# VH-VL binders against q8ixk2r445to577: the designs that were tried, part 313

Target 1, 133 residues: q8ixk2r445to577
Amino acid sequence: FFGMLQNKGLTDYCFDYNPPDENQIVGHQVILYLCHGMGQNQFFEYTSQKEIRYNTHQPEGCIAVEAGMDTLIMHLCEETAPENQKFILQEDGSLFHEQSKKCVQAARKESSDSFVPLLRDCTNSDHQKWFFK

## First folded at step 16 (VH-VL)

Design a38 (framework fv_cosibelimab)
Fold by OpenDDE, second read of step 17:
Structure a38 (fold): chain C 133 residues (1-133), chain A 121 residues (1-121), chain B 112 residues (1-112)
Amino acid sequence: as target 1 above (133 residues)
Amino acid sequence: EVQLVQSGAEVKKPGSSVKVSCKASGGTFSRWAISWVRQAPGQGLEWMGVIIPKFGTANYAQKFQGRVTITADESTSTAYMELSSLRSEDTAVYYCAKSRYYGRSGAFDYWGQGTLVTVSS
Amino acid sequence: NFMLTQPHSVSESPGKTVTISCTRSSGSIAYHYVQWYQQRPGSAPTTVIYEDNQRPSGVPDRFSGSIDSSSNSASLTISGLKTEDEADYYCQSYDHSNKHWVFGGGTKLTVL
C-alpha cells in the first residue's frame, strides 16, 4: 500500500512529514495535515516488513516510536526493520504498533489547534482508522 | 546557498509578449516548486502561478489563465514565465520564488531579485 | 476562495512593540499555515515567518508569529522595534484545494 495515509474520523487529514532540512529527514515528528496531494510530504508506503516508509528521500525514512513516547518520529529505515518501526495495518483500518501494543490515533496536539498521530489504547474509534488514498 | 537569478528588465508594447527567466542554483531544483509573483508600482504582491519542474505541472491564478505560461527546464535549473497580450496594467516587477513541493506550508523561502516589465505605447 | 486582510499601515517608535494582523475570510486559520514576508523599499521580499510561528535562519527573535482561531487571524509581532524594520509586510497562505497562493494586501510599517 502507498500514497496518502488518510484518517477516517478526522476527515480529510493525512499523515504529513516535512523536515526542516531537506537533506536531513530524521528526528522529527510526523503530524497530520489536510490531504492536498501537492507534495511528497504526504506520500508513504506500507511495506512487507511492516514499515511505514517515507520514501521520497534517500536514504529512506521509516516511522518509529521511541521508548516512552506516544509520538511518531522519523528514523532511517534499516535492512531489517527494528521492533519499534513495525506496524500492522489491519483490514478494519486500525494501525497497530506491535511493540507498544497500541493503536495510532488522530488526535489534537496538546495546547494546539494542530493534529498529530498518537499512540493510544486500541478502540473502535474512526480516529484510529486509516486508509491509503 | 540557494540563489534565484532573474533575467533583465524588459520594455514591451501593448499586445506583445514577454518571457522572464529565473535560474536557480545552490540546491536541488527537482525538489522545488517555482512560483511567479508580480508587484505593480505602489501595489501589493500578486501570485500568478506555479510550476513543479519535476512533474512539469503548472497551475495559474484565475486572473491570468490563458494569458500566462510557466515552464521549467530541469537541465538548466531554470524556470520561465511568459505573459502574452500585454497591457499597461501589466507593468510591474515580476519575482520568482521557490518553495518545497515536499512541503505543506506553501512558504517561499527564496526570492529572485525581480524583473521590471514596462508596458507602454 | 479566501482573502487575507491586513491593516494598510501601522507605526510605532523604536524600542516598542508592534503587531500586524492578518484575517482570513473563510476556512480556519488554525488548519492552514500562514507566512509573513518583509519587503524593504526597492528590494525583493524576504521571509520572516513561516508555518505560523517559525523563524528562518538569520531572522531575529524580535519577530514572532501567532494565530488566533477565535478571530480567524494571524499576527506578526515585532518587539524592540528598530529603524531597519521599516518595511512592507505581507501575510500569505496556501489554498490546498485550488493549489493557489494568496497574499494579504500588505501593511506599511513606519518607525517613528
Scores: ipSAE 0.019, ipTM 0.696, lowest interface PAE 4.9, mean pLDDT 92
Fold by ESMFold2-Fast, scan of step 16:
Structure a38 (fold): chain C 133 residues (1-133), chain A 121 residues (1-121), chain B 112 residues (1-112)
Amino acid sequence: as target 1 above (133 residues)
Amino acid sequence: EVQLVQSGAEVKKPGSSVKVSCKASGGTFSRWAISWVRQAPGQGLEWMGVIIPKFGTANYAQKFQGRVTITADESTSTAYMELSSLRSEDTAVYYCAKSRYYGRSGAFDYWGQGTLVTVSS
Amino acid sequence: NFMLTQPHSVSESPGKTVTISCTRSSGSIAYHYVQWYQQRPGSAPTTVIYEDNQRPSGVPDRFSGSIDSSSNSASLTISGLKTEDEADYYCQSYDHSNKHWVFGGGTKLTVL
């Protein structure tokens, strides 16, 4: 699967990645922003290794969650995906982070007027359901 | 160093079309968003549309829908803006502008020098 | 659809501070970043502020940007005014409904 990774509950929002330096893509948080349909900074690929890849820039980035954290950040992809970069996209649209046993949820960032994907206990909320397009 | 170089000035008759080019250098053209903005004499800036070359995606301002076509040739790192059915009020300087991203973080960080298109009979 | 409204002109003496406003008619100014562009006569625009309050390399710190959610407006502030600051200034923000960029009408800054 590839395309814009959109939230079912937060209907018009997509995964979005805008590092300050387009030639240094690692180390920043993935956010949610209104879906624009143009690809590029909202274009992601779900791979057979259970990675969520950001393919717009070189080298390609892979979404990861660091130990003890709940935010999704961009790391360099590796030849063999490490456990912190593996997400199971389930049939119901849940995006399950295998290492933490948590699900990716669309959430409002309390300190700002922005939305971000965060790891939360898995529920049947539409805010935890994702699809490509 | 990123640079956008546009084609030279043109004089056109009403009802004709014009195609302006914008050649990019100094970076990864295919991954950028390239917008076109025009400015009539003594007037403000008016956004016309955008293309993201790698994705082949384009959007146009409602005012120009059906008259403007923006294309890109990745092999030559060149974006084009073609405006058809020209009217005298289309007389303007046309700029191309680069942004790193589209949507939230889409600041125009580099601009072309501008191309004057004069439409007169 | 929304409009970004700027004053048509503003003037101030050298060494003083001037503020140019940019008011959004609908939708939150704070949710979508605002850019500011400077255009001198006969030249293409250049960026003086991006993403609300960031300065590109080479832009002096006399230029600053701010957002005021209560008035739904952005402001460009230029302190220590110099004659070379005379130019037209345009704000710009994103229109998600149309997936477009919108420019303000522009403000002519005169320094005399």
Scores: ipSAE 0.761, ipTM 0.905, lowest interface PAE 1.0, mean pLDDT 92

Design a39 (framework fv_cosibelimab)
Fold by ESMFold2-Fast, scan of step 16:
Structure a39 (fold): chain C 133 residues (1-133), chain A 121 residues (1-121), chain B 112 residues (1-112)
Amino acid sequence: as target 1 above (133 residues)
Amino acid sequence: EVQLVQSGAEVKKPGSSVKVSCKASGGTFSRWAISWVRQAPGQGLEWMGVIIPFFGTANYAQKFQGRVTITADESTSTAYMELSSLRSEDTAVYYCAKSRYYGRSGAFDYWGQGTLVTVSS
Amino acid sequence: NFMLTQPHSVSESPGKTVTISCTRSSGSIAYHYVQWYQQRPGSAPTTVIYEDNQRPSGVPDRFSGSIDSSSNSASLTISGLKTEDEADYYCQSYDHSNKHWVFGGGTKLTVL
């Protein structure tokens, strides 16, 4: 699967990655922004290793969550995906992070009107339901 | 180093079409968003449309819908803007511009030198 | 659709500070990044500020950008004005409804 990764609850919001330097894509937080339908910085690939890859700019990145954290950050992809980079897109639309046993939820960022994906306890909320478009 | 080089000046008659090229070098052309912006003599910048070559997606300003077509040839790293049914009001300098991202963070970090299109009878 | 409104012209003496505003008619200025472009006579535009307040490599720190949510405006501030700063300045931001970019009307900066 590949495409724009859209939220069911926050209609019109997609995974978005726009690091300050397009040539230094590692280490910044993945955000949510209004879906534009043009691909590019909202285009992600879901792989057989359960990675969510960003390959719009070089080098290619893989979304990860560090132990004890709840934010999704961009790391370099590895030949064999480490556990912190594995997400299971389930039949109900949940995006389950295997290492933490938590689900990715669309959430408002503190002190702003912007939104970000965060790890939360799994629920049946539409804010935890995702699909590729 | 990124560089955008545009085709030379054109003089066209009303009712004809013009096709301006923008050749890119120094990066991953296919992954960029390439916009076209025009500027009539003494006037401001006016956005016309965009293409993202790798995805084959294009979008146009409402004012130019039906008259403008933006295309890209990935094999030559060249973007094109074709404007049809030319009127004297279309006399302008036409720029291509690269942006890193589309949407929220779409700064135009590199611009072509501009192509003057003069429409006169 | 929305408009980005700039003053038509501003003038100031060398060494002084000038501020150019860019007001968004609808939607939050803070939710969509604002860019600023400088266009000297006879030249293509160049970026002086991107993503609200960032400077490209080579742009001096005399140029700064800011956002004021209370007035729904972005501002470009140029301190220590030099004659080479004389140019037209354009703000730009994103229109999600039409999925395109919008430019302000431009401001002519005259340095004496």
Scores: ipSAE 0.681, ipTM 0.882, lowest interface PAE 1.3, mean pLDDT 91
Fold by OpenDDE, second read of step 17:
Structure a39 (fold): chain C 133 residues (1-133), chain A 121 residues (1-121), chain B 112 residues (1-112)
Amino acid sequence: as target 1 above (133 residues)
Amino acid sequence: EVQLVQSGAEVKKPGSSVKVSCKASGGTFSRWAISWVRQAPGQGLEWMGVIIPFFGTANYAQKFQGRVTITADESTSTAYMELSSLRSEDTAVYYCAKSRYYGRSGAFDYWGQGTLVTVSS
Amino acid sequence: NFMLTQPHSVSESPGKTVTISCTRSSGSIAYHYVQWYQQRPGSAPTTVIYEDNQRPSGVPDRFSGSIDSSSNSASLTISGLKTEDEADYYCQSYDHSNKHWVFGGGTKLTVL
């Protein structure tokens, strides 16, 4: 699966990554932004290694969850996907993070009008449903 | 350091065409979007169109549809803007400006020095 | 489609603070980044603010950007005004639906 990773509950919002330096793509948080279908910032790939890969740069970035965090941060992809970079995109649209045993949920960023994907306890909320478009 | 260097000033007759070049250096041309923005004397900035060299796809402001052609040569890291059927109102300084691929902000971070195109009888 | 509206001109004395507004006609300012460009007389534009409030390297911290959702506007603030700040300033945003760039009409800043 590849393309825009769109949320069902938060209508018209997609995974979005826009690092300050386009040549240094790691270490920043993945956010949600209006889906625009113009690639780059909103182009992701779900791989056979269970990675969510930011496949617009070399070296490629992979979404990771750092210890003790509930945010999605961009790391470099590795030859063998580390445990903190493994996700399961399930048939029902839920995006499950294996290591934390949490689901990715579209949420409002605190004290902000912006939105971010956060790890939360798994529910049947449409805000935890995702699909590639 | 990223630089955009444009071709020199042009003087054209009404009805003719002009082609301005914008050579990029100091970065990865294939990761950019190159826009053309013009400014008539004493007027504001006006976006004309954009090209993504990596995809070879261009998009134009409605005002210039059918009259402007934007192209890019990745081998030389050069973008081109051709404007046909020139009229006196096309007299302006034309700028190229770079941004990322189609993205969230559309921020221009580098500009060419500008090319004056004068259209007169 | 949307438009960005700026005041035609603003003036202030050196050392003072000046604010230039940029009002968006439709769509939420909170969900669409605004950039600011400075253009000195006879020169090409340069970026002074991008993505609402970010400064490129080399731009002094006297320049700052903000947004106001209640008025659907962005603002460029220049503190400690200097003579060299005299220029035209343009706000800009991006139309993702049409893949178009939209500029404000520009504001002429005069340092008295």
Scores: ipSAE 0.222, ipTM 0.790, lowest interface PAE 2.0, mean pLDDT 93

Design a4 (framework fv_cosibelimab)
Fold by ESMFold2-Fast, scan of step 16:
Structure a4 (fold): chain C 133 residues (1-133), chain A 121 residues (1-121), chain B 112 residues (1-112)
Amino acid sequence: as target 1 above (133 residues)
Amino acid sequence: EVQLVQSGAEVKKPGSSVKVSCKASGGTFSRWAISWVRQAPGQGLEWMGVIIPYFGTANYAQKFQGRVTITADESTSTAYMELSSLRSEDTAVYYCAKSRYYGRSPAFDYWGQGTLVTVSS
Amino acid sequence: NFMLTQPHSVSESPGKTVTISCTRSSGSIAYHYVQWYQQRPGSAPTTVIYEDNQRPSGVPDRFSGSIDSSSNSASLTISGLKTEDEADYYCQSYDHSNKHWVFGGGTKLTVL
């Protein structure tokens, strides 16, 4: 699958990656923003290695979650996907993070009007359901 | 360094079309969003539309829908803006502008020098 | 569709502070980032503020941006005003419903 990764519960919001420096694509948090349908900063690829890749920049980035954290951070893609970069996109639309055993949920960022994807205990909430558009 | 270089000034007759080019250098053209903005003499900036070359996706301001077409040629790193059915009111300087991202953080960080299009009546 | 309304002109003497407003006619100004551009006569615009309050490299900290949700407006503030700051200033924001960008009408800043 590839395209804009949209949330079922937080309707009209998509995964979005807009690092401050277009030549330094790693180390920043993935956010959620209104889906624009133009691709680019909202375009992601779900690979056979269970990676969520961002290919608008070179080298390509892969979404990862560091041990003990709940935020999704852009890392460099590895030749063999490490466990912290593996997400299982399930039949019901849930996005299960292999290493932490948690699910990606659309959530409001603390003390702001912005939204971010965060790891949370898996539930049947529509805020944990994702699809490519 | 990033640079956007536009084609030269044009003089057109009413009812004709004009096609302005914007050649990019110093970066990864296909990853950018390229917008077109015009400015009539003594008037403000007016956004016309955008293209994202990598995706071939384009979008246009309502006022220009049906008259403007924006295209890109990745092999030459060039974006084009074609405006049809020209009227004297289309006399303006036309700018191309690059942004890093579309939607959330689209600051136009580089602009072309502008192309004056004069429509003689 | 919405409009971004700016004062037609503002003026102030060197060394003083000036503020230019940008008011959104419908929808919240705070939902979408606001950019500010400076245009000197005969030149293409350049960015002085992006993402509401960020400065590009090379723009002095005399330039600042802010958002006021209660008045549904954004503001560009220039302190320590210099004659080189004379220019037209344009705000810009995003219209998600139409997937396009909107510029304010522009403000002519005169430094006398």
Scores: ipSAE 0.636, ipTM 0.861, lowest interface PAE 1.6, mean pLDDT 90
Fold by OpenDDE, second read of step 17:
Structure a4 (fold): chain C 133 residues (1-133), chain A 121 residues (1-121), chain B 112 residues (1-112)
Amino acid sequence: as target 1 above (133 residues)
Amino acid sequence: EVQLVQSGAEVKKPGSSVKVSCKASGGTFSRWAISWVRQAPGQGLEWMGVIIPYFGTANYAQKFQGRVTITADESTSTAYMELSSLRSEDTAVYYCAKSRYYGRSPAFDYWGQGTLVTVSS
Amino acid sequence: NFMLTQPHSVSESPGKTVTISCTRSSGSIAYHYVQWYQQRPGSAPTTVIYEDNQRPSGVPDRFSGSIDSSSNSASLTISGLKTEDEADYYCQSYDHSNKHWVFGGGTKLTVL
């Protein structure tokens, strides 16, 4: 699966990554932004290694969850996907992070009008449903 | 330093076509979106269309749909805007402008110097 | 579709502060970034504000951008006004549905 990763509950919002430096893409938080179909910043791939790849850049980035965190951070992809980069995109649309045993939920950023994907306890909320478009 | 250098002024007859070029340098062309914006004399800025060279796909303002063609050559880092069936109302300065298409905001951060296209009988 | 509405003109004396408004007709200003471009007579536009309130390198801190959700508008504020600030200013945003760029009508700033 590839393309825009869009949230069902938070209508018209997609995964979005905007590194401040095009030559230094790791270490920043993945956010949610209005789906615009312009490509690279909202183009992701779900791989057979259970990675969510930001693969419009070389070297490729992979979404990771750092220890003790509930945010999605961009790391470099590795030949063998590390445990903190493994996700399961379920048939029901839930996006499950294997290591934390949490689901990715569209959430409002504190004290902001912006939105971010956060790890939360898994529910049947549409805010935890995702699909590629 | 990023630079956008456009082709020179054009004088055209009504009904003819014009093709303006925009050569980019100082950055990674494949990571950009190139838009074309025109400005008629004494008027405001008007967005015409955009191309993402990486994908080779273009999108156009409805006003110009079917009459404008935007292309890009990654090997030469050059974008082109061709406007056909020219009218006197198409007399304007045409600008190319770049944005980072993998940025959250499609803000234009660099502009070409502009190309005057005059359409007259 | 939406429109961005700006005042046709504003004027002020050097050293003073001016504000140019940009009102969005539909959709929330809070969820759509606004950019501002400066165009001096006979020149190409240049970016002075992007993403509501960010300044590109080389743009003096006299220029600032803000968003007001209550009025669904963006504002460009220029403090310590200088004669060189005399120009046309355009706000701009993006229509995510149609994938179109939208400009305001422009505001002519005259330094008295």
Scores: ipSAE 0.256, ipTM 0.791, lowest interface PAE 2.1, mean pLDDT 93

Design a40 (framework fv_cosibelimab)
Fold by OpenDDE, second read of step 17:
Structure a40 (fold): chain C 133 residues (1-133), chain A 121 residues (1-121), chain B 112 residues (1-112)
Amino acid sequence: as target 1 above (133 residues)
Amino acid sequence: EVQLVQSGAEVKKPGSSVKVSCKASGGTFSRWAISWVRQAPGQGLEWMGVIIPYFGTANYAQKFQGRVTITADESTSTAYMELSSLRSEDTAVYYCAKSRYYGRSGAFDYWGQGTLVTVSS
Amino acid sequence: NFMLTQPHSVSESPGKTVTISCTRSSGSIAYNYVQWYQQRPGSAPTTVIYEDNQRPSGVPDRFSGSIDSSSNSASLTISGLKTEDEADYYCQSYDHSNKHWVFGGGTKLTVL
């Protein structure tokens, strides 16, 4: 699967990534923003290695969850996907992080009007359902 | 260093078409969005449209829909803007502008030098 | 759809501080980033502020950007005004409803 990764509950919001340095794409948080359909910062790929890959740049970035965190941070992709970069996009649309055993949820950023994907306990909420468009 | 170099000035008759080029260098063309912005004499900046060369996707301002075509050639790192059915009101300096991303991150960080298009009978 | 409204012109003496406003007609000013461009006579625009308050390399710290949600406006502030700052300044943002970049009408800054 590839394209915009859009949330069902938070209508018209997609994964979005735009690091400050276009030549150094790792270490920053993935956010949610209105889907614009123009690719680039909103283009992602779900791979056979269970990665969510940001492949508009070389080297490619893969979304990871760092220890003790509930945010999605961009790391470099590796030949063998590390455990903290593995996600399962399930049939019902839930995006499950294997290592933390939590689901990715569209949420409001603390003290902000912005939105971010966060790891939360898995529920049946549409805010935890995602699809590629 | 990123540079955008545009084609030279054009003089056109009403009803004709003009195609302006914008050659990029000093960076990764495929990672950019290339917008076209025009400025009539003594007037402000007006966004016309944008293309993402990597994806081959383009959007146009409603004002120019059906009359403007923006294309890109990744092999030559060149973007093009073609405007048809020219009228005197189309007389302006046309700029290409590069942005790193689209939408939220759509700041134009580099500009071409501009191309004067004069439409007169 | 929205429009960005700027004052037609502003003027100030060298060494002083000047502020140029950019008011969004509808929707929150904070919904999308605001950029500011400087255009000197006979030249192409150059970016002086991006993403509300960030300065590109080479832009002096005399230039700053801010957002005021209460007035639904962005502001470009130039301190220690210099003759070389005389130019037209344009604010810009993105309209997601119609997928358009939107420019303000521009402000002519005259250094007295």
Scores: ipSAE 0.392, ipTM 0.834, lowest interface PAE 1.4, mean pLDDT 94
Fold by ESMFold2-Fast, scan of step 16:
Structure a40 (fold): chain C 133 residues (1-133), chain A 121 residues (1-121), chain B 112 residues (1-112)
Amino acid sequence: as target 1 above (133 residues)
Amino acid sequence: EVQLVQSGAEVKKPGSSVKVSCKASGGTFSRWAISWVRQAPGQGLEWMGVIIPYFGTANYAQKFQGRVTITADESTSTAYMELSSLRSEDTAVYYCAKSRYYGRSGAFDYWGQGTLVTVSS
Amino acid sequence: NFMLTQPHSVSESPGKTVTISCTRSSGSIAYNYVQWYQQRPGSAPTTVIYEDNQRPSGVPDRFSGSIDSSSNSASLTISGLKTEDEADYYCQSYDHSNKHWVFGGGTKLTVL
């Protein structure tokens, strides 16, 4: 699977990666923004290793969640995906982070008008359901 | 340092077409979003369209759909804007502009120097 | 599907502060980032503010940007006005419904 990773509940929003410096893509938070259909900063690849890869800018990044945190951060990809970079896209559209036993949910970023994907306890909410477009 | 260098001024007859080039250097051209913006004499800026070379995706302002075509050649790091069925009202300076991202953070951080296109009989 | 409206011209004396507004005709101004470009005669535009209130390196801190959701407008504020600030200023934002960029009509700043 590859393409824009869109939320079922926040229908107009897609995974988006727009770090302040296109040459320093590691260490910044993945956001949600209005889906534009142009690819680029909203284009992600779901790999056989259960990674969510961003490769529009170099070096390639893989989405990860640090232990004890709930935010999705861009890290460098590894030859063998570490556990914090593995997400299981389930049949119901849930994006399950196996290491934490939590699901990715579209949520409003506190102190701003923006939205971000965050780890939350798994529910049957449409805000936790994702699909590639 | 990023630089956008455009082709030189053109004088065209009504009904013809013009193709303006924008050569990029100093960065990863194929991953950028390259927009074209025009400005008629004494008038404001008007967005025409955009291309993202790596993805081959392009989008155009409705006013120019059917007359404008934006393309890119990744091997030469050059974007092109072709405008057909020229009218005197198309007389303007045409700019290319780079943005890092599309959508939310798509600020135009670098601009070409502009290309004057004059349409006259 | 929206327009950005700017005053045609503004004037102010050297050393004073001027504010240029950019009003969105429909939908919230806060839905999309606003940028501001400065264009001096005979030159290409250059960015003075991006993403509502950020300054590129090299732009003096007397240039600032803000968003006011209650008036549905963005503002560019230039304090300590200098003669070299005399230029045309354009706001810009992204229209998600058409997936394209919209410019304001431009404001001619005269420093008298």
Scores: ipSAE 0.693, ipTM 0.887, lowest interface PAE 1.1, mean pLDDT 91

